Miniprotein binders against q6w4x9r395to579. Designs and how they scored, part 116

Target 1, 185 residues: q6w4x9r395to579
Amino acid sequence: GHCSLEGGSFVTTFDARPYRFHGTCTYILLQSPQLPEDGALMAVYDKSGVSHSETSLVAVVYLSRQDKIVISQDEVVTNNGEAKWLPYKTRNITVFRQTSTHLQMATSFGLELVVQLRPIFQAYVTVGPQFRGQTRGLCGNFNGDTTDDFTTSMGIAEGTASLFVDSWRAGNCPAALERETDPCS
Short names: E, the ipSAE of ESMFold2; O, the ipSAE of OpenDDE; V2, 0.75 times the mean of E and O plus 0.25 times the DockQ between their complexes.

## First folded at step 10 (miniprotein)

Design eb6 (at its last look DockQ between E and O 0.05; V2 from the best seeds 0.00; counts 0 for: pae E 11.3 > 1.5, placed apart)
Fold by OpenDDE base, look of step 10:
Structure eb6 (fold): chain B 185 residues (1-185), chain A 82 residues (1-82)
Amino acid sequence: as target 1 above (185 residues)
Amino acid sequence: STTRLRIEFRDISEEQAKKVEEIIRFEAERSGVDVEFEYHDGRLTVEARGSPEAIEWFLYIVRMRLWWELPDVTIYVIKVES
């Protein structure tokens, strides 16, 4: 399954459902029992302009009981708040520079993350087939059905992205908006 | 069905306890979980009640948020009853 965060506010789920939102919070992209140590992949969004519709991805975070790996738009990689030189390797996670503009987080448990640093900070999440039907978060449930991707953290299917996205926030943040904006903004 | 969850925080200051309470109350409200708090002599006890699914999610999020915002505070899950 492939999930993408592109254009500052666009998401494509593992089931290939596209949607957009504007929020300035940390959201759970992927939670699954297949991730060890209560692991989860999270996305940090912040304001990129003066309007509420000007939001962008600024960091990706992998959080578990053992690690808190942050890949930020300024190319700083930290684990548990400590800056790390690349390539950086833990027990089952490796972060390394893939290209001049791309970083990659590889894992031994079927999760891969590619982060495009420039010109736009974007993220691409790949999970193995063992994750089918066992994922939750903004990337959806990876069950081959796009119609139920907007399932909230409480298991409620939503018709709009805003309530769906809000259910996956990891902090006390403003509600997400569904304002249409230029995808290149 | 209703699940009961008991969480404890030990050696926690009053200030930290207030922060924990704020975080937990926020998540409890969003998750449809009822919570009660008791702070006494450096120990904060939280009793939570809700559906099995709600409690599971609630605990998950609370752990993550506390890890992020209060990394020096340890959470102890004392009891889970269904």
Scores: ipSAE 0.033, ipTM 0.441, lowest interface PAE 3.1, mean pLDDT 90
Fold by ESMFold2, look of step 10:
Structure eb6 (fold): chain B 185 residues (1-185), chain A 82 residues (1-82)
Amino acid sequence: as target 1 above (185 residues)
Amino acid sequence: STTRLRIEFRDISEEQAKKVEEIIRFEAERSGVDVEFEYHDGRLTVEARGSPEAIEWFLYIVRMRLWWELPDVTIYVIKVES
């Protein structure tokens, strides 16, 4: 399956559903039990222009119990906060410069990430067939049906990209909407 | 600093509560979060304490595991205080 993060804030899901959003936050791009050690792939978006609604991808993060690999717009690769020279290798992950403008993260567990550094920071995610029906996040659920790719973190299929994307916020960004709570809380 | 989290599960069986507790104990241990449980009349209440960062990731991981493993159980976040 293939998921892409292109241009400003355009996304195409594993089931080929395209959408656009504008947000400044870290989002869960892909989470799956197929990723070892509770792994997740996350995307960081920030303001990119004069308009408050212009946002673009500035980093991609692979997070697991052992690693926090950050590939940023500044062309710096870190793991657990330490800058790394390429090629960089762990037990099951290799990050290397594919071309003068592209980096690749290859893994032994069926995830591949290609990052275009220039002229525009973009990312391309490929997952193997073992991921079918077992993904969550901005890249959708990979079940062959585009009508439910906007499934929120609460498991509800939405008709709008904005509500879907908002539900997948992660990290320390301020929530735009409070989560529903018991009024007696 | 210390963050306190209260969550509930409502209208769940003793069997479901046992499974929820197992998931939460596991994730609390590896996240460095202290938890206490109380089950009564189909309601499971969980009190969790830890650093703000630990509680944030604990809640995200618990929600993700419940979605995959126990999709018929609903988590209610009652209170988050620092």
Scores: ipSAE 0.005, ipTM 0.183, lowest interface PAE 11.3, mean pLDDT 79
ESMFold2 (binder alone), look of step 10: mean pLDDT 89; pTM 0.888

Design eb7 (at its last look DockQ between E and O 0.67; V2 from the best seeds 0.00; counts 0 for: pae O 1.9 > 1.5)
Fold by ESMFold2, look of step 10:
Structure eb7 (fold): chain B 185 residues (1-185), chain A 82 residues (1-82)
Amino acid sequence: as target 1 above (185 residues)
Amino acid sequence: STTRLRIEFRDISEEQAKKVEEIIRFEAEKSGVDVEFEYHDGRLTVEARGSPEAIEWFLYIVRIRLWYELEGVTIYVIKVES
């Protein structure tokens, strides 16, 4: 399955459901029992311009009981706060420079992350078939049905991206609904 | 049904406890979970009550946020009852 985080906060789920949101927060991108050590993939969004409410991806984080791997737009890779030279390898994770503009995190547990550093910071998540029906987060539930891809952290299927995205916040940040409730246009 | 969760943090300072409480209060409100705190002698105890689904998510997201945002804080699950 493939999930992408592109441009101005555009997301395409594992079931190919596209959506867009605006937010400055850390979000649960992918959580699954298939990830060892209570692993999760998180996406960090921040303001990407001076004008308006434009937001974009600034970092991707793989977090577990063993690791806190941060790949950020400043091209520095850290694990548990310590900068690492690439290629960087743990027992089941390898992070390396795929090209001059792309980094890759490959794992033995069926998760692959490719991060485009330039011209714009983007991320591409690939998971093996064992993840089918076993995922939660901004990348959806990977069950082959786009009608319930907007399933919240509480297991409720929503019809709008804003409520869905809001439920996956992992930080003290305003709800997506508050950001989109502006009477002026 | 209502699930009751008791969790504990040991050997943490008042400053650390305030940071933990901020995270827990935010996630409790987001998840519809009622929480009560007691801090005494380096131990922070939290009593949480809510639906089974809310408590499951609450405990998960609190763990994630503590791992991501704080250092030197370990959560101990003391009791889960429903």
Scores: ipSAE 0.583, ipTM 0.832, lowest interface PAE 1.7, mean pLDDT 86
Fold by OpenDDE base, look of step 10:
Structure eb7 (fold): chain B 185 residues (1-185), chain A 82 residues (1-82)
Amino acid sequence: as target 1 above (185 residues)
Amino acid sequence: STTRLRIEFRDISEEQAKKVEEIIRFEAEKSGVDVEFEYHDGRLTVEARGSPEAIEWFLYIVRIRLWYELEGVTIYVIKVES
């Protein structure tokens, strides 16, 4: 399964459902029992302009009971708040520079993350087949059905992206907006 | 079915406890979990009740929230009953 965060406000789920939102919070991208130590992948969005529709991805975070790995738009990689030199390797996670503009987080448990640093900070999440039907979050449930991708953290299917996205917030943040804006915003 | 959960925070200041309470109340309300708090002499105890699914999510999100806002705080899950 492939999930993408592109253009500052666009998401494509593992089931290939595209949607758009504007929010300034941390959101759960991927939660799964297949991730060890209660692991989860999260996305940090912030304001990139003066309007509420000017938001962008600024960091990706992998959080477990053992690690808090942050990849930020300024190319700083930290684990538990400490800056790390690349390539950086833990027990089952490796972060390294893939290209001049891309970083990669590789894992031994079927999760891969590629982060494009420039010109737009974007993220690409890949999970193995063992994750099928066992994922939750903004990337969807990876069951081959796009119609139920907007399932909230409480297991309720929503009709709008805003309510769906808000259910996966990891903080006290304003409600997500669903506005039609420039795809480059 | 209803699951009961007790979370204990040790060596926590009153100020920190207030922050934790605010975070937990917010997440509890969002997840449909009932919570009660007791602070005494550097210990905060949280009693939570809800469906098994709600409690699981509640525990998960609380851990994340506290990690970001109260780094270094250790959460002890003392009792879980289903």
Scores: ipSAE 0.250, ipTM 0.652, lowest interface PAE 1.9, mean pLDDT 91
ESMFold2 (binder alone), look of step 10: mean pLDDT 84; pTM 0.833

Design eb8 (at its last look DockQ between E and O 0.01; V2 from the best seeds 0.00; counts 0 for: pae O 10.4 > 1.5, placed apart)
Fold by ESMFold2, look of step 10:
Parts: structure tokens; sequence; C-alpha cells
Structure eb8 (fold): chain B 185 residues (1-185), chain A 82 residues (1-82)
């Protein structure tokens, strides 16, 4: 399954449902029992322009009981606050420079993260088939059905991206803003 | 169905307790969890009540946020009643 975080706060879920939101917070992208040691993948968004409706991805965080790996737009990789020289390897995670513009985090537990550093900071999450129906967060539930991809942290399916995104906040922050689009859709 | 959760933080300053309370209040409000706080002699006690599902996620997200934001404090789970 593939989930993407692209410029302008655009997200495409594991079930290929696209949406956009505007918010300045840390959000849970992916939580799953398939991730070891209570692991979660999180996304950090911040203001990217003058208005509150201009937000963008500034970091991706993999957090577990053992690791706090931060990949930020300033191209620095840390684990538990300590900067790391690439390639960086733990028992089950390797972070390396894939190209001059892309970093990759590969794992032994079926999670892969590719981060585009330039020209726009973007992230691409890939999970193996064992994750089907086993995910929660901004990347959706990976059950093959786009109609319930906006399922909140309490398991409630919402009709709008803003309510869904707000439920996945992992920080004290204002509610996300949703940019309306012209008809049709 | 209501689950009651009691947790403690020990040997923390009043300033640390305020930061912990801020995190807990925010997450509790999001999840519909009722919370009560008592701080005395470096001990912050929190009693939380809500559905079993809300309490499970509440404890998970609070632990995660404390690990991320306030790594110097330790959470003790005293009891869970349902």
Amino acid sequence: as target 1 above (185 residues)
Amino acid sequence: STTRLRIEFRDISEEQAKKVEEIIRFEAEKLGVDVEFEYHDGRLTVEARGSPEAIEWFLYIVRMRLWYELPDVTIYVIKVES
C-alpha cells in the first residue's frame, strides 16, 4: 500500500483517496500493531506562507519505545535528538541517501519511507500487504474501501477531511483548515 | 460502559505538573474522557473516566506525547477499573 504527502498539504491514502488540509501540528500518519514497540509514523506541518491556509510538511518522525527518528526539511536526520551521519542503521531500520534529492528509511517490518528533500519536501510511505486493514491515521485504514478512509481516532467515519485530520493531532494546536475546491469537486 | 483509570507522576515540579496537565486536558477533551487532577508534594494524581476504547487510546497518546515532549517525567499506572 502507498500513501503520499505532497506539497500544499495534499495527502493520498493507502486506498488512493486524495484530500487536502491546512494545519500547523504534528499528526499521526500511520499507527499499526504491525509496527514494533508501539511504533507510529508522524508528520509535522508548519506555516509555509503568510496566511494560515498555507501549510506544508516540514518533518517526518518515526516514534517507538526505542527510537525517535526525525527527518526534517533542513536535511538533518536525528535519532533521540542526536544528529546521525548517513547511512544510519539500527537493528531493524536503515536510513540512507537514495539520491541527491531523496532520503530513504527502510525497515525489516514492512515499512518504507522515501522523503523528497527538493524542490519541495514531500514524503512517500509504502507498507507491505501484512498491513492491510491494520492501519490508522492520516494514511487511512488500508481496507480497499475509500468510503471509510476518514475514520477518526475513535473509529468514527467522518464526511470531511478536517474533522478526520483534527482527530489525529498529536500536539496542542489549532484545528486544521480545509481549503474548498471549485465544482466539480 | 465506563472505565476508570488512575495514574500518577512522582517527584515532579509544579511547573512540570502544569505541562503534564495541559497535555492530558487536551487529549481528554478530544476523546470525551473526564479527568480530575490533584498535585501535592511533588506528586500529580490523575483520575480519568471514559469508554474502554477512549481510555485505551488516551493512555497510548498521552504516553507517546510525554515521551516526545517531556521525556524527564515518568507515568505510573495505578489502577484500571471497569
Scores: ipSAE 0.261, ipTM 0.662, lowest interface PAE 4.2, mean pLDDT 84
Fold by OpenDDE base, look of step 10:
Structure eb8 (fold): chain B 185 residues (1-185), chain A 82 residues (1-82)
Amino acid sequence: as target 1 above (185 residues)
Amino acid sequence: STTRLRIEFRDISEEQAKKVEEIIRFEAEKLGVDVEFEYHDGRLTVEARGSPEAIEWFLYIVRMRLWYELPDVTIYVIKVES
């Protein structure tokens, strides 16, 4: 399954359902029992302009009981708030520079993350077949059905992206918007 | 390695399809992505092939341009395989 966060506000789920939103919060991208130590992948969005509709992805965070890895737009990879040199290795995770503009997080448990740093901060999530039907978050449930991708954290299928996205917030933040805005903002 | 991307546009006119095709061909050429098009009964299907990095850029740029130039057209990513 492939999930992408592109153009500042575009998301494509593991089931290939596209949607867009504008929010300035940390959201859960991926939760799964297949992730060890209660692992979760999260996305941090922030304002990229003067209006609330100008939002962009600014960081990706992998958080578990063992690790906290933050990949930010400033090319900073941190674990527990400390900058680490690349390649950075933990027991099951390796973060390394893929290209001059791309970082990659490789794991031993079937999760891969590629982050484009420039010119636009974007993220690409890949999970193995063992994750099928066992994922939750903004990337969807990876069950081959696009119609139920907007399932909230409470297990309710929503008709709009905003309500779906809001249900996966990891903190107190403004409500997400679905307004059409400049994807480059 | 080579990545294959399939995207679709649904409920679009022939005129819209032509415009989409022009945009996509232009961007694909810049990135070294091979593209193929099929339009039938209001649906445009695009097959794109290239390096993983090229495909990532391609999809990003196409989304942006389509938003500006054809805001009422919806892009559907159907398949990504490497």
Scores: ipSAE 0.000, ipTM 0.185, lowest interface PAE 10.4, mean pLDDT 88
ESMFold2 (binder alone), look of step 10: mean pLDDT 90; pTM 0.899

Design eb9 (at its last look DockQ between E and O 0.01; V2 from the best seeds 0.00; counts 0 for: pae E 11.9 > 1.5, placed apart)
Fold by OpenDDE base, look of step 10:
Structure eb9 (fold): chain B 185 residues (1-185), chain A 82 residues (1-82)
Amino acid sequence: as target 1 above (185 residues)
Amino acid sequence: STTRLRIEFRDISEEQAKKVEEIIRFEAEESGVDVEFEYHDGRLTVEARGSPEAIYWFLYIVRIRLWYELPDVTIYVIKVES
């Protein structure tokens, strides 16, 4: 399964459903029992302009009981608040530079993350087949059905992205705005 | 050592080809890979040259980006020569 965060406000789920939202919060992208130690992948969005619709991804966070790995748009990589040199390796996670503009987080448990630093800060999430039907968050449920991707944290399927996205907030933030748009447009 | 990679895109429009080219050119530059393009009758051919490592990462990233940005376009790896 592949999930993308592109263009500042575009998301494509594991089931290949595209949508758009504008929010300035931290959201859960991926939560799954397949992630060890209560692991979760999160995305941090912030304002990128004066308009409410000008939002962008500014960081990606992998959080578990043992690690809090943050990859920020300024190319700073931290774990538990400490800056780390690349390549950085923990027990089952490795963060390294692919190119001058791309970082990768590789894991031993079927999660891969590629972060494009410029010209636009974007993220690409890949999960193995063992994650099928066992994912939650903005990246969807990876069950091959796009119609139920907007399932909230409470297990309710929404017709629009707003309530869906808001349900996956990891903090107290303003409500997200939505527009169902093809990320390729 | 130098690796040569040939990839093709078939049944694509000129507009799609331009977008593919833009993506590939950017990633090629970032990866330290040299690329050349040829478009003819709905087929885009890309020749890429670089170190084995550079080509590997280049192709990896290109595959990902194209899947997201041009999901209806299929990439064909025709030749890898080291």
Scores: ipSAE 0.006, ipTM 0.207, lowest interface PAE 10.4, mean pLDDT 90
Fold by ESMFold2, look of step 10:
Structure eb9 (fold): chain B 185 residues (1-185), chain A 82 residues (1-82)
Amino acid sequence: as target 1 above (185 residues)
Amino acid sequence: STTRLRIEFRDISEEQAKKVEEIIRFEAEESGVDVEFEYHDGRLTVEARGSPEAIYWFLYIVRIRLWYELPDVTIYVIKVES
C-alpha cells in the first residue's frame, strides 16, 4: 500500500483516493496495530506562503513508546531530540540517505517512509500487506474501498476532506474550515 | 534572542501533573530549553525560556507527546514572547 504527501497539501490514500487540504497543525497519517510500541506516523503542516490557505509539509514524525524520530525540512533527523548522523539505526528502524535529495526510513515491521527534501518537502509512505484493513488516519483505512477512506477518528465516514482531516489533528489548532481564505489571491 | 513561553494545565491531579512534568522536563533538556514548574489547586504552570528555534521545537514535540501519552490532559498556551 502507498500513501503520498505531495505538493503543498495533496494527499493520496492507500486506496488511491486523492484529496487536498489546508491546515497548520500536526496530523495523524497512520495508526495501526501493526506498528510496534503504539507507533504512529504523523505529518506537520505549516504556512508556506502569504496566504492562510497556503500550507505545506514541514516535518514527518514517527512516534512510539521507544522512539521519537523527526525528519524535518531543515534536513536534520532527530531521535528523542538528539540530532543523528546518517545512516542511523535502532533495533528495528534504519534512516539513511537514499539520494542527495531523498531520505529513507526502513523498518522491520513493514513500514517504509521516503522523504524528498528538495526541491519540495514531500513524503511517500509504503506499508506491507499485513496492514490491509488495519490502518487509520490521513492515509485512509487500506481496505480497497475509496468510499470510506474519509473515515474520521470517531469512525464516521465523511463526504468532505476537510471534516476528515480535522478529525485527525494531533495538536491544539483551529479546524481547517475555520481558516481565513486567501485574501491576496 | 530569547523566547519566553508560558503554558498551563487545568483541573489535573497531582499524579497527572507528575507525568506531565516528566515529559516536559525530558523534552526541555533535549531541546535546550530551561523550564520552571508550579503546581497548586489543580493547576500546573510551566515557564519555559530558550532560543526561538528551541522553544518552537520544544512546544511542538511536547504537544505530540502529550496527545499520544496523556490524551485526557489539555495544554493551554498562555503567552509566547521574545
Scores: ipSAE 0.005, ipTM 0.171, lowest interface PAE 11.9, mean pLDDT 79
ESMFold2 (binder alone), look of step 10: mean pLDDT 90; pTM 0.898

Design qb1 (at its last look DockQ between E and O 0.01; V2 from the best seeds 0.00; counts 0 for: pae E 12.4 > 1.5, placed apart)
Fold by OpenDDE base, look of step 10:
Structure qb1 (fold): chain B 185 residues (1-185), chain A 92 residues (1-92)
Amino acid sequence: as target 1 above (185 residues)
Amino acid sequence: GDYEEWLKEAEEEFERAIELWKEAVEAAENGDFEKAEELLFEAAILTYAAAALAAEADEHATTEEQEERAEELFERIWEFARRITELIREIY
């Protein structure tokens, strides 16, 4: 399964459902019992401009009982809050520079993350087949059915992205927007 | 009016992105790789901006035909974005 966060506001789920949202919060991208130590992958969005539609991905966070890894455009921060030199390796996670513009987080448990740092901060999540039907979050449920990808944290399938995305907030943040309308247009 | 305005803006932004791409290629051919990188990066940024505009157009569509046109444009832009990002990954 492949999930992507691109262009600052676009998401493509594991089931290949595309959608767009504008938010300035931290969101759960991926939760699964297949992730060890209650692991979760999260995405941090922030304002990139003055309008509500000017939002972008600014960091990706992997958090478990054992590890906290924050990948941002400028640094990789781990449990102790220190920026680490790459490659960084834990028990079952390795973060290394793939190219001058890309970092990679490799794991031994079927999760792979590639982060494009420039020119746009983007993330690409890959999970193994063992994750089928066992994922939750903005990346969807990886069950081959796009129609139920917008399942909220409470298990309710939504027809639009707004309530779906908001349900996966990891903090107290403003509500996400699917689009910005210009009444003068 | 909203639909057509968004669609037009998307098209214009996409065209600008394409021009930057062409300039990047030319710069690379001339051995100016620094300039090529800069132009390529700018092209990528504009491409995704264009995609966002196309998506807005789609949101403002009031007819099936309008939706189809916006979707087609979005798909074209998105394809171009994918090419650019893959190229960036390969060479940088």
Scores: ipSAE 0.667, ipTM 0.861, lowest interface PAE 0.8, mean pLDDT 93
Fold by ESMFold2, look of step 10:
Structure qb1 (fold): chain B 185 residues (1-185), chain A 92 residues (1-92)
Amino acid sequence: as target 1 above (185 residues)
Amino acid sequence: GDYEEWLKEAEEEFERAIELWKEAVEAAENGDFEKAEELLFEAAILTYAAAALAAEADEHATTEEQEERAEELFERIWEFARRITELIREIY
């Protein structure tokens, strides 16, 4: 399965459902029991222009009990906050420079991440067939049915991307309920 | 901003996730399975948010003591996340 993060917050799911969203948060991109140590792949978005609707990908994070690997748009790769020279290897993960403009994170557990650093920071996620029907997050559920790819963290299939994406917010952003109930004075 | 603020935010989100999980269990015991499911998924997303906040605190740690505290909290949050994720998998 292939999931892509392109341009200004444009996503194509494992089931080839395209959508776009707006937000400055960390989102759960992919979670699955097939990822060791309860791993999750997360995407960090930030403001890239003058309006809230101008957001773009600034980092991709692989987070597990053992690792916090961050690949950021400033071309720095860290694990648990410490900068690493490439190629960088753990027991089951290798991060290396694929080309002058692309980095790759290859794993022994069926996850592959390719990050385009220039001219625009973009990410491409590939998962093996063992992940079918066992994924959650912005990349969808990988069950071959695009009609339920917008399934929220509450298990509700939504017709709009914004409600779906909001349900997958994580990290250091305000909780969705707090943002919904914070009226402007 | 600093380590203590990140750690406090992680602890607060984790406590709220646990509260939602307890409410989900109570709703299920009362037969309100739609409410229980809603609360369980909300607990799951707050749990991942708490894990990310704990990881941020660990990244801002400047002493061995701070690093140990953040790692301990992070491990506890991930143990809870595993339990929630396994339950959600059984439903879907």
Scores: ipSAE 0.000, ipTM 0.260, lowest interface PAE 12.4, mean pLDDT 76
ESMFold2 (binder alone), look of step 10: mean pLDDT 82; pTM 0.775

Design qb2 (at its last look DockQ between E and O 0.62; V2 from the best seeds 0.00; counts 0 for: pae E 1.8 > 1.5)
Fold by ESMFold2, look of step 10:
Structure qb2 (fold): chain B 185 residues (1-185), chain A 92 residues (1-92)
Amino acid sequence: as target 1 above (185 residues)
Amino acid sequence: GDYEEWLKEAEELFERAIELWKEAVEAAENGDFEKAEELLFEAAILTYEAAALAAEALEHATTEEQEERAEELFERIWEFARRITELIREIY
């Protein structure tokens, strides 16, 4: 299965359901029992400075009990906040420069992430067949049925991308918190 | 900021992106690989901008005719975006 995050805040799910959204937060891209150590893949979106899209992808994060690997627009890879030289390897994960424009995170548990750094920061998620029917998040549920790919974090199938995406916000979302604060204080 | 404005700008950017792609191919054939890369990257940027504009038009379509026009344009742009993305990955 393939899920993609492309310029203009476009997403294509594991079941090939395309959608677009506008948001400035960290979102759960993929959760699955197939990811070890309570692993999750997350996507960080921020305001676009110069494009017709209101928001764009700025980082991808793999989070588990052991690791917090961040691949960001500035081409720096960190784990648990510490910058790493590529290639970077743990027991189950290898991050390396695939080409001058692409980084790859390969894993032993059937997850592959390819990040295009230039000209536009984009991400491509591939999961093995063991993930079928066992995924949640912005990439959908991978069950072969596009009608329920917009399933929220509460398990409710929605008809709109906006409600679906908002349900997958992760942790403290700076954009949501900033709506409740005075910018001058 | 309305359906016709978004659709028109999407078409203009898409046409420019195609021209940049053709210029990139020509530069590569002439051995100017730095110029080819610059042109290809700009074509990619314009293609995704055009896709976003076509998607805005589609989201604001109020008739079936408007919806069909915007969706058809978006699909053509999106097909080109996929091809450019694959080309960028392959040139290295």
Scores: ipSAE 0.544, ipTM 0.820, lowest interface PAE 1.8, mean pLDDT 85
Fold by OpenDDE base, look of step 10:
Structure qb2 (fold): chain B 185 residues (1-185), chain A 92 residues (1-92)
Amino acid sequence: as target 1 above (185 residues)
Amino acid sequence: GDYEEWLKEAEELFERAIELWKEAVEAAENGDFEKAEELLFEAAILTYEAAALAAEALEHATTEEQEERAEELFERIWEFARRITELIREIY
């Protein structure tokens, strides 16, 4: 399964459903019992401009009971709050520079993350087949059915992205927007 | 009015992105890899901006024809975005 966060506001789920949203919060991308130690992958969005539609991905966070890894455009920060030189390795996670523009987080439990740092901060999540039907978050449920990808944290299938995305907020943030509001309209 | 404006602007940005990509290729062929990277980066940025505008048009389409036009443009832009992304990854 492949999930991507691109162009600042575009998401493609594991089931290949594309959607767009504008938000300035931290969202759960991936939760699964297949992730050890209550692990979760999260995405941090922030304002990139003046308008509500000017939002972008600014960081990706992997959080478990044992590890916290924050990948941003400028640095990789671990659970002790210190920026680390790459490669960084824990028990079952390795973060290293793949290219001049890309970082990779490799794991022993079937999760792979590739982050493009420049020119646009983008993230690409890959999970193994063992994750089928067992994922939750903005990346969807990985069950081969795109129609139920917008399942909220409460288990309700939504028809639009707004309520779906908002349900996966990891903090107290403003509501996400599905559409850009043209101030001239 | 907004639909047509978004669609037009998306197309214009997309065209510019394509031109930048061509220039990037030429720069690379000439051994100017730094310039090639710069141009490719700019192309990528414009491409995703174009995609956003096309998506906006699609979201505001009021007729089937409008939806089809916007969707077609978006798909073209998106495909190009994917290609650029892959190229960037390969530059190292």
Scores: ipSAE 0.698, ipTM 0.874, lowest interface PAE 0.7, mean pLDDT 93
ESMFold2 (binder alone), look of step 10: mean pLDDT 83; pTM 0.802

